VH-VL binders against q96il0. Designs and how they scored, part 228

Target 1, 167 residues: q96il0
Amino acid sequence: APERGAERRDTAPSGVSRFCPPRKSCHDWIGPPDKYSNLRPVHFYIPENESPLEQKLRKLRQETQEWNQQFWANQNLTFSKEKEEFIHSRLKTKGLGLRTESGQKATLNAEEMADFYKEFLSKNFQKHMYYNRDWYKRNFAITFFMGKVALERIWNKLKQKQKKRSN
Short names: E, the ipSAE of ESMFold2; O, the ipSAE of OpenDDE; V2, 0.75 times the mean of E and O plus 0.25 times the DockQ between their complexes.

## First folded at step 7 (VH-VL)

Design Ta19 (framework fv_ebronucimab; at its last look DockQ between E and O 0.01; V2 from the best seeds 0.00; counts 0 for: pae E 3.6 > 2, placed apart)
Fold by ESMFold2-Fast, scan of step 7:
Structure Ta19 (fold): chain C 167 residues (1-167), chain A 120 residues (1-120), chain B 111 residues (1-111)
Amino acid sequence: as target 1 above (167 residues)
Amino acid sequence: EVQLVESGGGLVQPGRSLRLSCAASGFTFSEYAMNWVRQAPGKGLEWVSYISGYSGDTSYADSVQGRFTISRDNGKNSLYLQMNSLRAEDTALYFCAKGTEFSRYGFDYWGQGTMVTVSS
Amino acid sequence: QSELTQPRSVSGSPGQSVTISCTGTSSDVGGYKYVSWYQQHPGKAPKLLISRVSNRPSGVPDRFSGSKSGNTASLTISGLQAEDEADYYCSSYTSKSTYVVFGTGTDVTVL
């Protein structure tokens, strides 16, 4: 009925005045960037009738996200710590304090900072190489399980349709 | 129940080759990563090699890279380790180990191991 | 690669609690929550006790618990029993290799 569509469109999203409220979000949620990793986490929606395969995929994605978050949090912390240590060491060698006359943090020029970046990248090259290989493998696993879930859903729809026709 | 049974170990001279096998049962073999882990007599555990279930991607410990090859036959529920250019320091009990469902770095089931002795 | 550092041995009396440490670096134990613990009785294969720092597989008694602080993971065995006498190994994912590194192993003696 026409009244049904109009009522659904007019109702506030929360729909507390209706027994069956208007559509609410039943999807994954993307959060704000993590303080340490600077990556946005995904909070996964769990369906009422999640299959074992769907649960396996979700948990694999959650674990991969946690691993990725941990890697970048550690990487950023290490970078920041070593950068500060390098700056302090160079300022001490020059006989300079950690603060300027105006009370601001003392800094190094671009040429001096380039030395730090080159050292940091060289020292961490193998670590990043192994990270990239592992990330690649994890992505392939996720894609594989996404395909399996898609096939399961297609098969279930076909099976359901055939059962309805036989009734 | 999950079972892993290794075979193919034995006494072999340095520089020669040996192939280990692991027969798996009780789980969907193709869906899980498989590993070889070794233990020298009286020593600790050392991870040797990994192979994924879905794509067959492999990786190796530095000590065996270029000498050992991990492979699997999902149709036969079997894992293999081809060991070439064997050295005395490869002497160990070799375990077949199944990766956990979500953490590929943990091993939830292990076989009893097969002994490889490299000696002249 | 480099092994994670564990004490060579730990001993306790029945009913006591013992703790085994597993020390690594920020590239393994300190950087990730992928620490596992294995129990190995003489002449037998290792058995998974703990995965992901503190997750117990089905069938492992709650007397076994895991934790991690900084670069050190710990396995605690409460209510120590004679059957707990075994070698214990930690392992961790490491960003310096393609997969895992094991600890040096700890011999637990129940006296």
Scores: ipSAE 0.251, ipTM 0.710, lowest interface PAE 4.4, mean pLDDT 84
Fold by OpenDDE, look of step 8:
Structure Ta19 (fold): chain C 167 residues (1-167), chain A 120 residues (1-120), chain B 111 residues (1-111)
Amino acid sequence: as target 1 above (167 residues)
Amino acid sequence: EVQLVESGGGLVQPGRSLRLSCAASGFTFSEYAMNWVRQAPGKGLEWVSYISGYSGDTSYADSVQGRFTISRDNGKNSLYLQMNSLRAEDTALYFCAKGTEFSRYGFDYWGQGTMVTVSS
Amino acid sequence: QSELTQPRSVSGSPGQSVTISCTGTSSDVGGYKYVSWYQQHPGKAPKLLISRVSNRPSGVPDRFSGSKSGNTASLTISGLQAEDEADYYCSSYTSKSTYVVFGTGTDVTVL
């Protein structure tokens, strides 16, 4: 009896974008849109003399990016699956096949699909609210650390100017 | 004819676990969302959990969140509810309910229910 | 607290019309767009009467009708019969952690 292969649950792969920026880059790079999240990943530049504060900012940005990628990858996957389920169920209720006579994938009209979208958004409203809240919190933290890093850089420049005047 | 048959109910002590099953027939099980709904003795209906047909997406009532797990085996036309950390307030008749296209269209078929009693 | 509020009981004489209200109390954006109604006789499983506010499944008598205005859905039973004595529940979707909610239930008595 052939072992029915366990249908691998398509866990959204933690798709670390395989995009590698050039080694000599001194700036952040934006990759192509991820196939699951549709978000463009950013490869953050790491300075040779990265301060602890700069490192903390970079890590926070990276973590926030990963959080966003995972959220939207999962959301898009859920959306796609539920959309397909809706279409199939509705077509069946109508006594229609999944394919037209021409062999094309059968679809629903715009009004029926509008109902799906409204339901999906309604069902996921709380999830989106939490996402938005956390998004603001994360971005606020990032902005705060950006300000700190900016101040640190100014201070370091001033110290260097004072040393050059004393010599 | 659509049939839903619940099983696995019984008397359990608080803090124990129980697994309910629902055997479905008479329709393409994988194409429909399934739900658990419960009714405490002399009380109203309470939705417990949802699982989609194709997506496998799940949802739970706040009262059971983190304690109950809904699952399905489409190959066996079976719905399950794993109930952990049972409480006295979980005492109810548990119904298996079939969604239409989605649960928003109503539950068009119900089982007869299986009784769960949580008592010390 | 239930997000859908129903009157505790409604009564009518045979042949009369009775209406059961179902009012959403949640401040959910978009409200309860789709409402279902169920009939439950004592010791029986619920039966779907109305889906999608006003859609009547096959086998449900035409004397059952559903409507909605704002956040209040209504089930009307026209030509009330003795067999209509039962508990009635509305149900809908929410945007909260719970996707499905039931009304508090209404006991319909035929006098």
Scores: ipSAE 0.561, ipTM 0.808, lowest interface PAE 1.0, mean pLDDT 89
Fold by ESMFold2, look of step 8:
Structure Ta19 (fold): chain C 167 residues (1-167), chain A 120 residues (1-120), chain B 111 residues (1-111)
Amino acid sequence: as target 1 above (167 residues)
Amino acid sequence: EVQLVESGGGLVQPGRSLRLSCAASGFTFSEYAMNWVRQAPGKGLEWVSYISGYSGDTSYADSVQGRFTISRDNGKNSLYLQMNSLRAEDTALYFCAKGTEFSRYGFDYWGQGTMVTVSS
Amino acid sequence: QSELTQPRSVSGSPGQSVTISCTGTSSDVGGYKYVSWYQQHPGKAPKLLISRVSNRPSGVPDRFSGSKSGNTASLTISGLQAEDEADYYCSSYTSKSTYVVFGTGTDVTVL
């Protein structure tokens, strides 16, 4: 299934079903990881017959994804910046230059780098606790609305089945 | 059908504050992200701030981070921008803009703008 | 603050086609990122012409079309009319700084 190309423009008359391949899927699809957040974005499909509950669920999922993308993009940049600062500080304390004799960037061994990871986690502990709390809150809300949508769909199927057997 | 009406602009001295308002009608306000976009006289468009529809998530341009606060009142169908520590560079026509179904990927309705002038 | 690059001005005669470019990076225009286009007449608010690269909202004439290749989005105005004389802006969301960015703007003149 090719993943390239623009959406086909469908100018078919009203009353015909839109077939949506290759790019315009009738379902959500997952894109490649974002360079800064490392998260794969979901690209949401908006059906023509979307109910108010389905719309609410989709928008909550869209907003949560944007929030999550923003958090991890910012955290990854902070991690990179603080990692370089830690390496520079430790090289200075050892009386070493930032470059080796060959001009290659000097680095620290695994045991020294473990100190950085411990310091980073400790320094950012509160921020990550708030992120985890908010992540769970958002996922509970999304799960609640997923359940409501599922019940709505079951109810609609039962109404359709009941109408067929109303003799 | 959709209307966005900005208010609260005016002439103000540097370092002072203003609060902009945007009254929305003709759509279900709480379902859509809202934005502020500004345009300095004779210049292009600059996005200022965003607030999501349901979750209340906010985002700001670097030029206003820490000085401006976007908020909304879904009960009053109103969007706000609190602008503190105003600078001459903030002089612009400020537009209220409605997001599409794709959040930050399009502004389908705009107000006419309210002018903010920051000068001594 | 990053901006999307557009030509300063473009001109054409009535009935001809003009194309406006909008150049960014893989973090805003490239890949699966969406680009929108706006028309702004003097003294007026911007109007959405194109969303999601090539989608034309209801009420926008079919002479406006959008496309994207690599890190460059394009707006094409075919059958240029006097009413198309205006400023045009592209816009996208950039994940590099988590902001909405606008292009530098293009003044379209109908000769």
Scores: ipSAE 0.389, ipTM 0.730, lowest interface PAE 3.6, mean pLDDT 83
ESMFold2 (binder alone), look of step 8: mean pLDDT 90; pTM 0.936

Design Ta2 (framework fv_ebronucimab)
Fold by ESMFold2-Fast, scan of step 7:
Structure Ta2 (fold): chain C 167 residues (1-167), chain A 120 residues (1-120), chain B 111 residues (1-111)
Amino acid sequence: as target 1 above (167 residues)
Amino acid sequence: EVQLVESGGGLVQPGRSLRLSCAASGFTFSNYAMNWVRQAPGKGLEWVSYISGYSGDTSYADSVQGRFTISRDNGKNSLYLQMNSLRAEDTALYFCAKGTEYSRYGFDYWGQGTMVTVSS
Amino acid sequence: QSELTQPRSVSGSPGQSVTISCTGTSSDVGGYKYVSWYQQHPGKAPKLLISRVSNRPSGVPDRFSGSKSGNTASLTISGLQAEDEADYYCSSYTSKSTYVVFGTGTDVTVL
């Protein structure tokens, strides 16, 4: 567990920064993007003396990450499948082959793809709306517990400082 | 110790409803995702439904989507499965299963199961 | 409906090593590190043996090990013992319409 935080620079993807020193306060690290969700998983460091409140926050963040990864993995697969079906349908309507002369997959230009994107967004509007609602609810909950953890840590520091001053 | 105890199973006619319960103890219930997994007599395991610990987010297998509803009462350490429009193929032993510390996709503790038989 | 493919049965003698395969696709076993293995004795609930491909829970002997290569995950039982006679199921996260898929199950017989 401490070893994971210490190795953050070696394991964290380039261009993704949380600006927490690996051997100091955060000890978390970020993995490579998931193949299907294209989201980078966060691997959480578990402190030896983690409080019950800190544990609840960590588990909530882990649960939210799993939910988010699953949503985007499913969405990306659905998008890719429907996009390929749309392209194949349009190419058949035009009487064109599925491959270019260079052997690459034949594609439609941005103007031609506009119909697909409009249809896909319209079809998935309600799903994306519920996703955004739940995403905000989850982030509110995380922020709330982060605040509670911060207050706990501040109170403990103040309590300790008062004891030192009174002695 | 962690314990999960299912109840509410029984014999029911096709098209009717049943409500299963799972009583949890030995862990902080609200911190963990809970799942229902079923096993038809002589067959393998089939995941049925998921509910998150804190947010109450749910997911269902395609075979039960729209018919089953998972819910929980964190104050009572209880998990529920409301089963509507039951079919013969829903006949199975229904297990309550706790998600692991790091994943809802792995189940570290299971109850003994409650038998649901859908037959006339 | 799509299940992960396991051999129906595997047998061995005490002290031998047996391996159970679990084959899926790039949308489940091949795409993620969320493969779990469960042991089920007759009339009992399943018990978690391995999570996240190769992680052993507390109390599971070192003779149980998990691995994954491409679309196939494997559970290896070394030093096979009489009490290992049971049904074994793999499971994986899936990006298909269902979120968890179980394998077809393997009956391990200790001869």
Scores: ipSAE 0.000, ipTM 0.512, lowest interface PAE 12.5, mean pLDDT 80

Design Ta20 (framework fv_ebronucimab)
Fold by ESMFold2-Fast, scan of step 7:
Structure Ta20 (fold): chain C 167 residues (1-167), chain A 120 residues (1-120), chain B 111 residues (1-111)
Amino acid sequence: as target 1 above (167 residues)
Amino acid sequence: EVQLVESGGGLVQPGRSLRLSCAASGFTFSEYAMNWVRQAPGKGLEWVSYISGYSGDTSYADSVQGRFTISRDNGKNSLYLQMNSLRAEDTALYFCAKGTEWSRYGFDYWGQGTMVTVSS
Amino acid sequence: QSELTQPRSVSGSPGQSVTISCTGTSSDVGGYKYVSWYQQHPGKAPKLLISRVSNRPSGVPDRFSGSKSGNTASLTISGLQAEDEADYYCSSYTSKSTYVVFGTGTDVTVL
């Protein structure tokens, strides 16, 4: 379901920039894991009167999610294809066909597969380091814009309150 | 069977931009990582950039980081290199190179290269 | 600029064996099993001769062989032939800023 009516311990729900009257779909939603990335997507709530700065923050969060989803979907696909290719290469090197005599897909034992896992991990070490670096940079940018949005809201509330009290 | 054909090279002034293309045929393009490798006149090979088969991962040499952008169009079997803020030191023959099954650890097929000259 | 070190030139007579060294560090040649060798004739694109230290692609003669000890990889060409006269480059995976680094290159002359 889009929204579940249950008591939350959260003091400031993520993705909600302004007060919304109690209503279904006033908050961000977390979906089931994506088939390819195995990550849970977040569906962002759009406030009724979103400011340009709030829109930029939301778009940055959406782009970061798309980047993260794409990275892990690609990584999982790459792993699967390279694993399949490694198995085929090793069977060919041993003079074995891709199928057993019973017609089933031929496989390698755990000792043979250990070579693939070692090589895959060492090969992808730098890739994962760059991923962590970029993940850090993106989260820093999001935190920075969250701060800007918070200051904008405080400033607007102070301006409005000051105008009300001076009138 | 496998063919890689580069294009887009030419004479450009420092600070300008240039876009290189590589047309691939003879293999399932989307399943293999692609690379750009350059060679300055009379000099050795220098790896420039990498892109994974599904366009989810890119890497760049420090000398081009922030200036060059690698991209691909799997539907057109094409690889691209957008080169911005070109410098005299970028003058080289630029090769398109296909990764082996282990992606960036061996280049089993190369194009003939396209010459980029950055000079006033 | 952190290129792997190769000798500038190596020469031999037809039928002899020549060996080209490729020296790096523990973060590239010494640390990984991903050394490749390329042959480049004048005016032509490089051709893959050896991958993963010692693996010969289909179509590469068995007179080309690769090995590695510590931080140094070696390409040996046995039964040297006139057509082997070319530039040879090693390359390795690296854990540094670039993940592929090439050697300085070696010119092989067949006397």
Scores: ipSAE 0.000, ipTM 0.455, lowest interface PAE 15.7, mean pLDDT 80

Design Ta21 (framework fv_ebronucimab)
Fold by ESMFold2-Fast, scan of step 7:
Structure Ta21 (fold): chain C 167 residues (1-167), chain A 120 residues (1-120), chain B 111 residues (1-111)
Amino acid sequence: as target 1 above (167 residues)
Amino acid sequence: EVQLVESGGGLVQPGRSLRLSCAASGFTFSEYAMNWVRQAPGKGLEWVSYISGYSGDTSYADSVQGRFTISRDNGKNSLYLQMNSLRAEDTALYFCAKGTEYGRYGFDYWGQGTMVTVSS
Amino acid sequence: QSELTQPRSVSGSPGQSVTISCTGTSSDVGGYKYVSWYQQHPGKAPKLLISRVSNRPSGVPDRFSGSKSGNTASLTISGLQAEDEADYYCSSYTSKSTYVVFGTGTDVTVL
């Protein structure tokens, strides 16, 4: 392209530019927080020369992420639904409206909400125990396979180094 | 050549159970998520259930949660759907569908489907 | 389960271009780049045409293209051919407990 004068500043909102196709990223991409789980998803890059072991590790990480996203999306939706139902039930029992005079959602005081939180935690105790157990198991499995991939890469480097020395 | 062949469909009365099978070939079955998708006669597609490849994680559409159970046998290259407490609205052609490299992000191969009719 | 909204039918003549819309919400089509399109001929299984909004699998003609703007994804079929007469379904990843949501479907008629 011909050089342009550096002293001229182009303040036009749209300029003339040539289209350049987007380059494919060589790294994992982290997305925005999910609306329901409030967790940031990782979009995994797939290398052209991915080994079967590397593929297994990537798929385990993807499956763990999907499991984690789904668990927290469902947990947060369940919490929000049951919280709203509890608040509505209590407000109707007291003969109160569901909205304040300003149009905002009516709320209960901390003492009243404490009953809900205790019931919710008690009701979901087993689910959270299973979640924590599975979360630890999944992280252990991922760490284990990360170790296997690291060893594979070390062995490949050692084999390549040995081959160069024999040549 | 990737092939998915469903079986086990038939006529069943409301409240009863039925088990569907899907035989997979032409790819490394254990590496891919598998799905069941259904289509009522003359209607659109509805996702039913998911199972991951290595971890065996499952999820279900709200309409079947608690009634259907998805499972797989990686040694037999087979996918299953156990359908309990069947309802008239479960009447549909049931497709076995293979996930892509990303699982959630498309179904690249489908079987021809097996018909389930729930009628009194 | 809520579905993504598609027009019931779209028609065109051979050689023309037709576009099918797929409208959802910010929790599916609007929020994510994981829209897929499927072609289904009568009595046949669906065939994947487009994944991840605009990616064509091997073997799919470049006459099929996908795009997305806001809460609406679009499938465009250029150079319409008789064999393109079929039902078309969009689908999207969803962050709700329902994992995948399909569109209502569109019947494409080649006049």
Scores: ipSAE 0.075, ipTM 0.650, lowest interface PAE 6.3, mean pLDDT 83

Design Ta22 (framework fv_ebronucimab)
Fold by ESMFold2-Fast, scan of step 7:
Structure Ta22 (fold): chain C 167 residues (1-167), chain A 120 residues (1-120), chain B 111 residues (1-111)
Amino acid sequence: as target 1 above (167 residues)
Amino acid sequence: EVQLVESGGGLVQPGRSLRLSCAASGFTFSEYAMNWVRQAPGKGLEWVSYISGYSGDTSYADSVQGRFTISRDNGKNSLYLQMNSLRAEDTALYFCAKGTEYKRYGFDYWGQGTMVTVSS
Amino acid sequence: QSELTQPRSVSGSPGQSVTISCTGTSSDVGGYKYVSWYQQHPGKAPKLLISRVSNRPSGVPDRFSGSKSGNTASLTISGLQAEDEADYYCSSYTSKSTYVVFGTGTDVTVL
């Protein structure tokens, strides 16, 4: 099916938005938060005369965004699923139903959830450390290529001035 | 125009190693993610490994994590799969597959595959 | 990992329509719009038939169409032809430990 315009606020959990950038935009723009990752995706503007270096930078930024979106979508989904399983297990142990008398979803209080939060944080500690390390590595690489693109643009601007002067 | 040609398959004993190669042509290799997908004789498709175009990000199926290593040489338009600690269950036809513009959109071109048989 | 569930086989007569289902969970088919379908003839490499649930690549006949509802994606082949006899696989992006997961595969027989 063809995509509709930006009428709905659905976004892809992995960082690809269903929203279309404005047709007249010459800038990157930021979409609404992804349903699963809670991160706002960046929609990249593609210049008509994009250089190979500019394309490499854009692709690196897109790949980094996909990595970041996928990490947090997976983390949030895992948290939600394990939380549901923990709550259901505890309610079953107490002999309680999954729904209250009013039809509401049965819950545990904060004190009862303490065991779950402590265990979840502990077992995911190393994963989050590796995430932070990789995030810094990726941002360093992006910054490096941004510098190269900036130098390329300065050089091209100087070439244009020289050609204009000679005419 | 787009061509992917796998090589390096063969008969190997359990516990040994084998390295697969894939030669790519007809597209700008460095711009696209590359994948290995396998198919055991008479069975279905199983995704094995992924490598991104520019950043070199890798991912592996749980069944091969820690044993297989995907790599690429963008200057040679080549993709590799280093397979260590091979098991009988790794017996399959191994396909080299090109990612579409975004890795989540699937695989738009596939090679003919190279057969790996792990048996004593 | 758990594979996406497809019927083992589907059959139809020339000119009829057949539909192949692909059932997953909220962390793959249900959660994303990244379902692809592949056609594989005996002894050949798979061919991309549909991407992004319903997008048809250039060169794929319009009698192939894709859709998704909840945790189930569907491939419909209308005006079934003898050359459609093949194995069909779905795949989806997943938010679990793997990048992508394939379906169990469906053998389409043209009677």
Scores: ipSAE 0.000, ipTM 0.580, lowest interface PAE 10.7, mean pLDDT 82

Design Ta23 (framework fv_ebronucimab)
Fold by ESMFold2-Fast, scan of step 7:
Structure Ta23 (fold): chain C 167 residues (1-167), chain A 120 residues (1-120), chain B 111 residues (1-111)
Amino acid sequence: as target 1 above (167 residues)
Amino acid sequence: EVQLVESGGGLVQPGRSLRLSCAASGFTFSEYAMNWVRQAPGKGLEWVSYISGYSGDTSYADSVQGRFTISRDNGKNSLYLQMNSLRAEDTALYFCAKGTEYSRWGFDYWGQGTMVTVSS
Amino acid sequence: QSELTQPRSVSGSPGQSVTISCTGTSSDVGGYKYVSWYQQHPGKAPKLLISRVSNRPSGVPDRFSGSKSGNTASLTISGLQAEDEADYYCSSYTSKSTYVVFGTGTDVTVL
């Protein structure tokens, strides 16, 4: 994907305003879909008064994003390579070349490809099961910390209202 | 000051087991991914294993999958590598390495390593 | 497992610049912005010089810089000093078989 230097920092989140373009408010930025994972990365804005709890949540979300990007990039690449190998092996079995008379890549029809899709899904069933397990584990942790952050924010609002009353 | 101190290395016969430990200090251990990286005598670096901070997700190099187990004890700021069915080719200096603040793909702090020698 | 390809050695005189290449495939260096560079002096642990292709950690001199084009990442050391004599390793995330793959290593000699 194209470089997004003006809207993205690859180094530690420093809260540098140059990489968070001026808007009504600075917030998280969403990048373009990654070429291999097809997932949009989120670039997290760090507020000046980020609490330790908010920092833990952000770091957990960043780690989870990288894990998720890695899984899908690998899965998509594996699918593409195995699909190409399957097509080449079937064309070779038929005695056909890898190119059509028009010079385009030779392809198999939908019925022929059904065998590949069924085989790919079945042999990757366990891998996808492990992904789902780990995804739930990570989302449970994220949800837990989100709840803690929400309670902290509620408490801070109550403190501010109490101070206004005492004044 | 971030410090990582490995221990548990030594001379061991093929087919036996050994457990490495890494004591961490100077950072919030539970927030960072931890790794084991090894270097055979006179050779380059080889990534061995990974464990995440919060979820405890693990991953292994193909050469050690099924034989090694990475684990951590966040309450003790300690990382472990249980090495089973050791082979001569596992002979190496084993480094404990901390993932960077924003990515587990880079290692910003390393221990001095502990030497594992597998021979008959 | 296949390693990323680096030159065996590079050399230069004090004050000059040297560049170390790190060549992989579209499944690692070419596909992702997760390239790191490490410096290792004899008998010492590796030290992180560059992460995410071009980002310098605090304490690393600005004479160390990183870049990437296609399947090749490069580390450039400007103003070469005697203390830069060391082995240098690149690394990258890989979608092929493991989470991280290291380069073959490059020995930098200051003449």
Scores: ipSAE 0.005, ipTM 0.536, lowest interface PAE 11.7, mean pLDDT 81

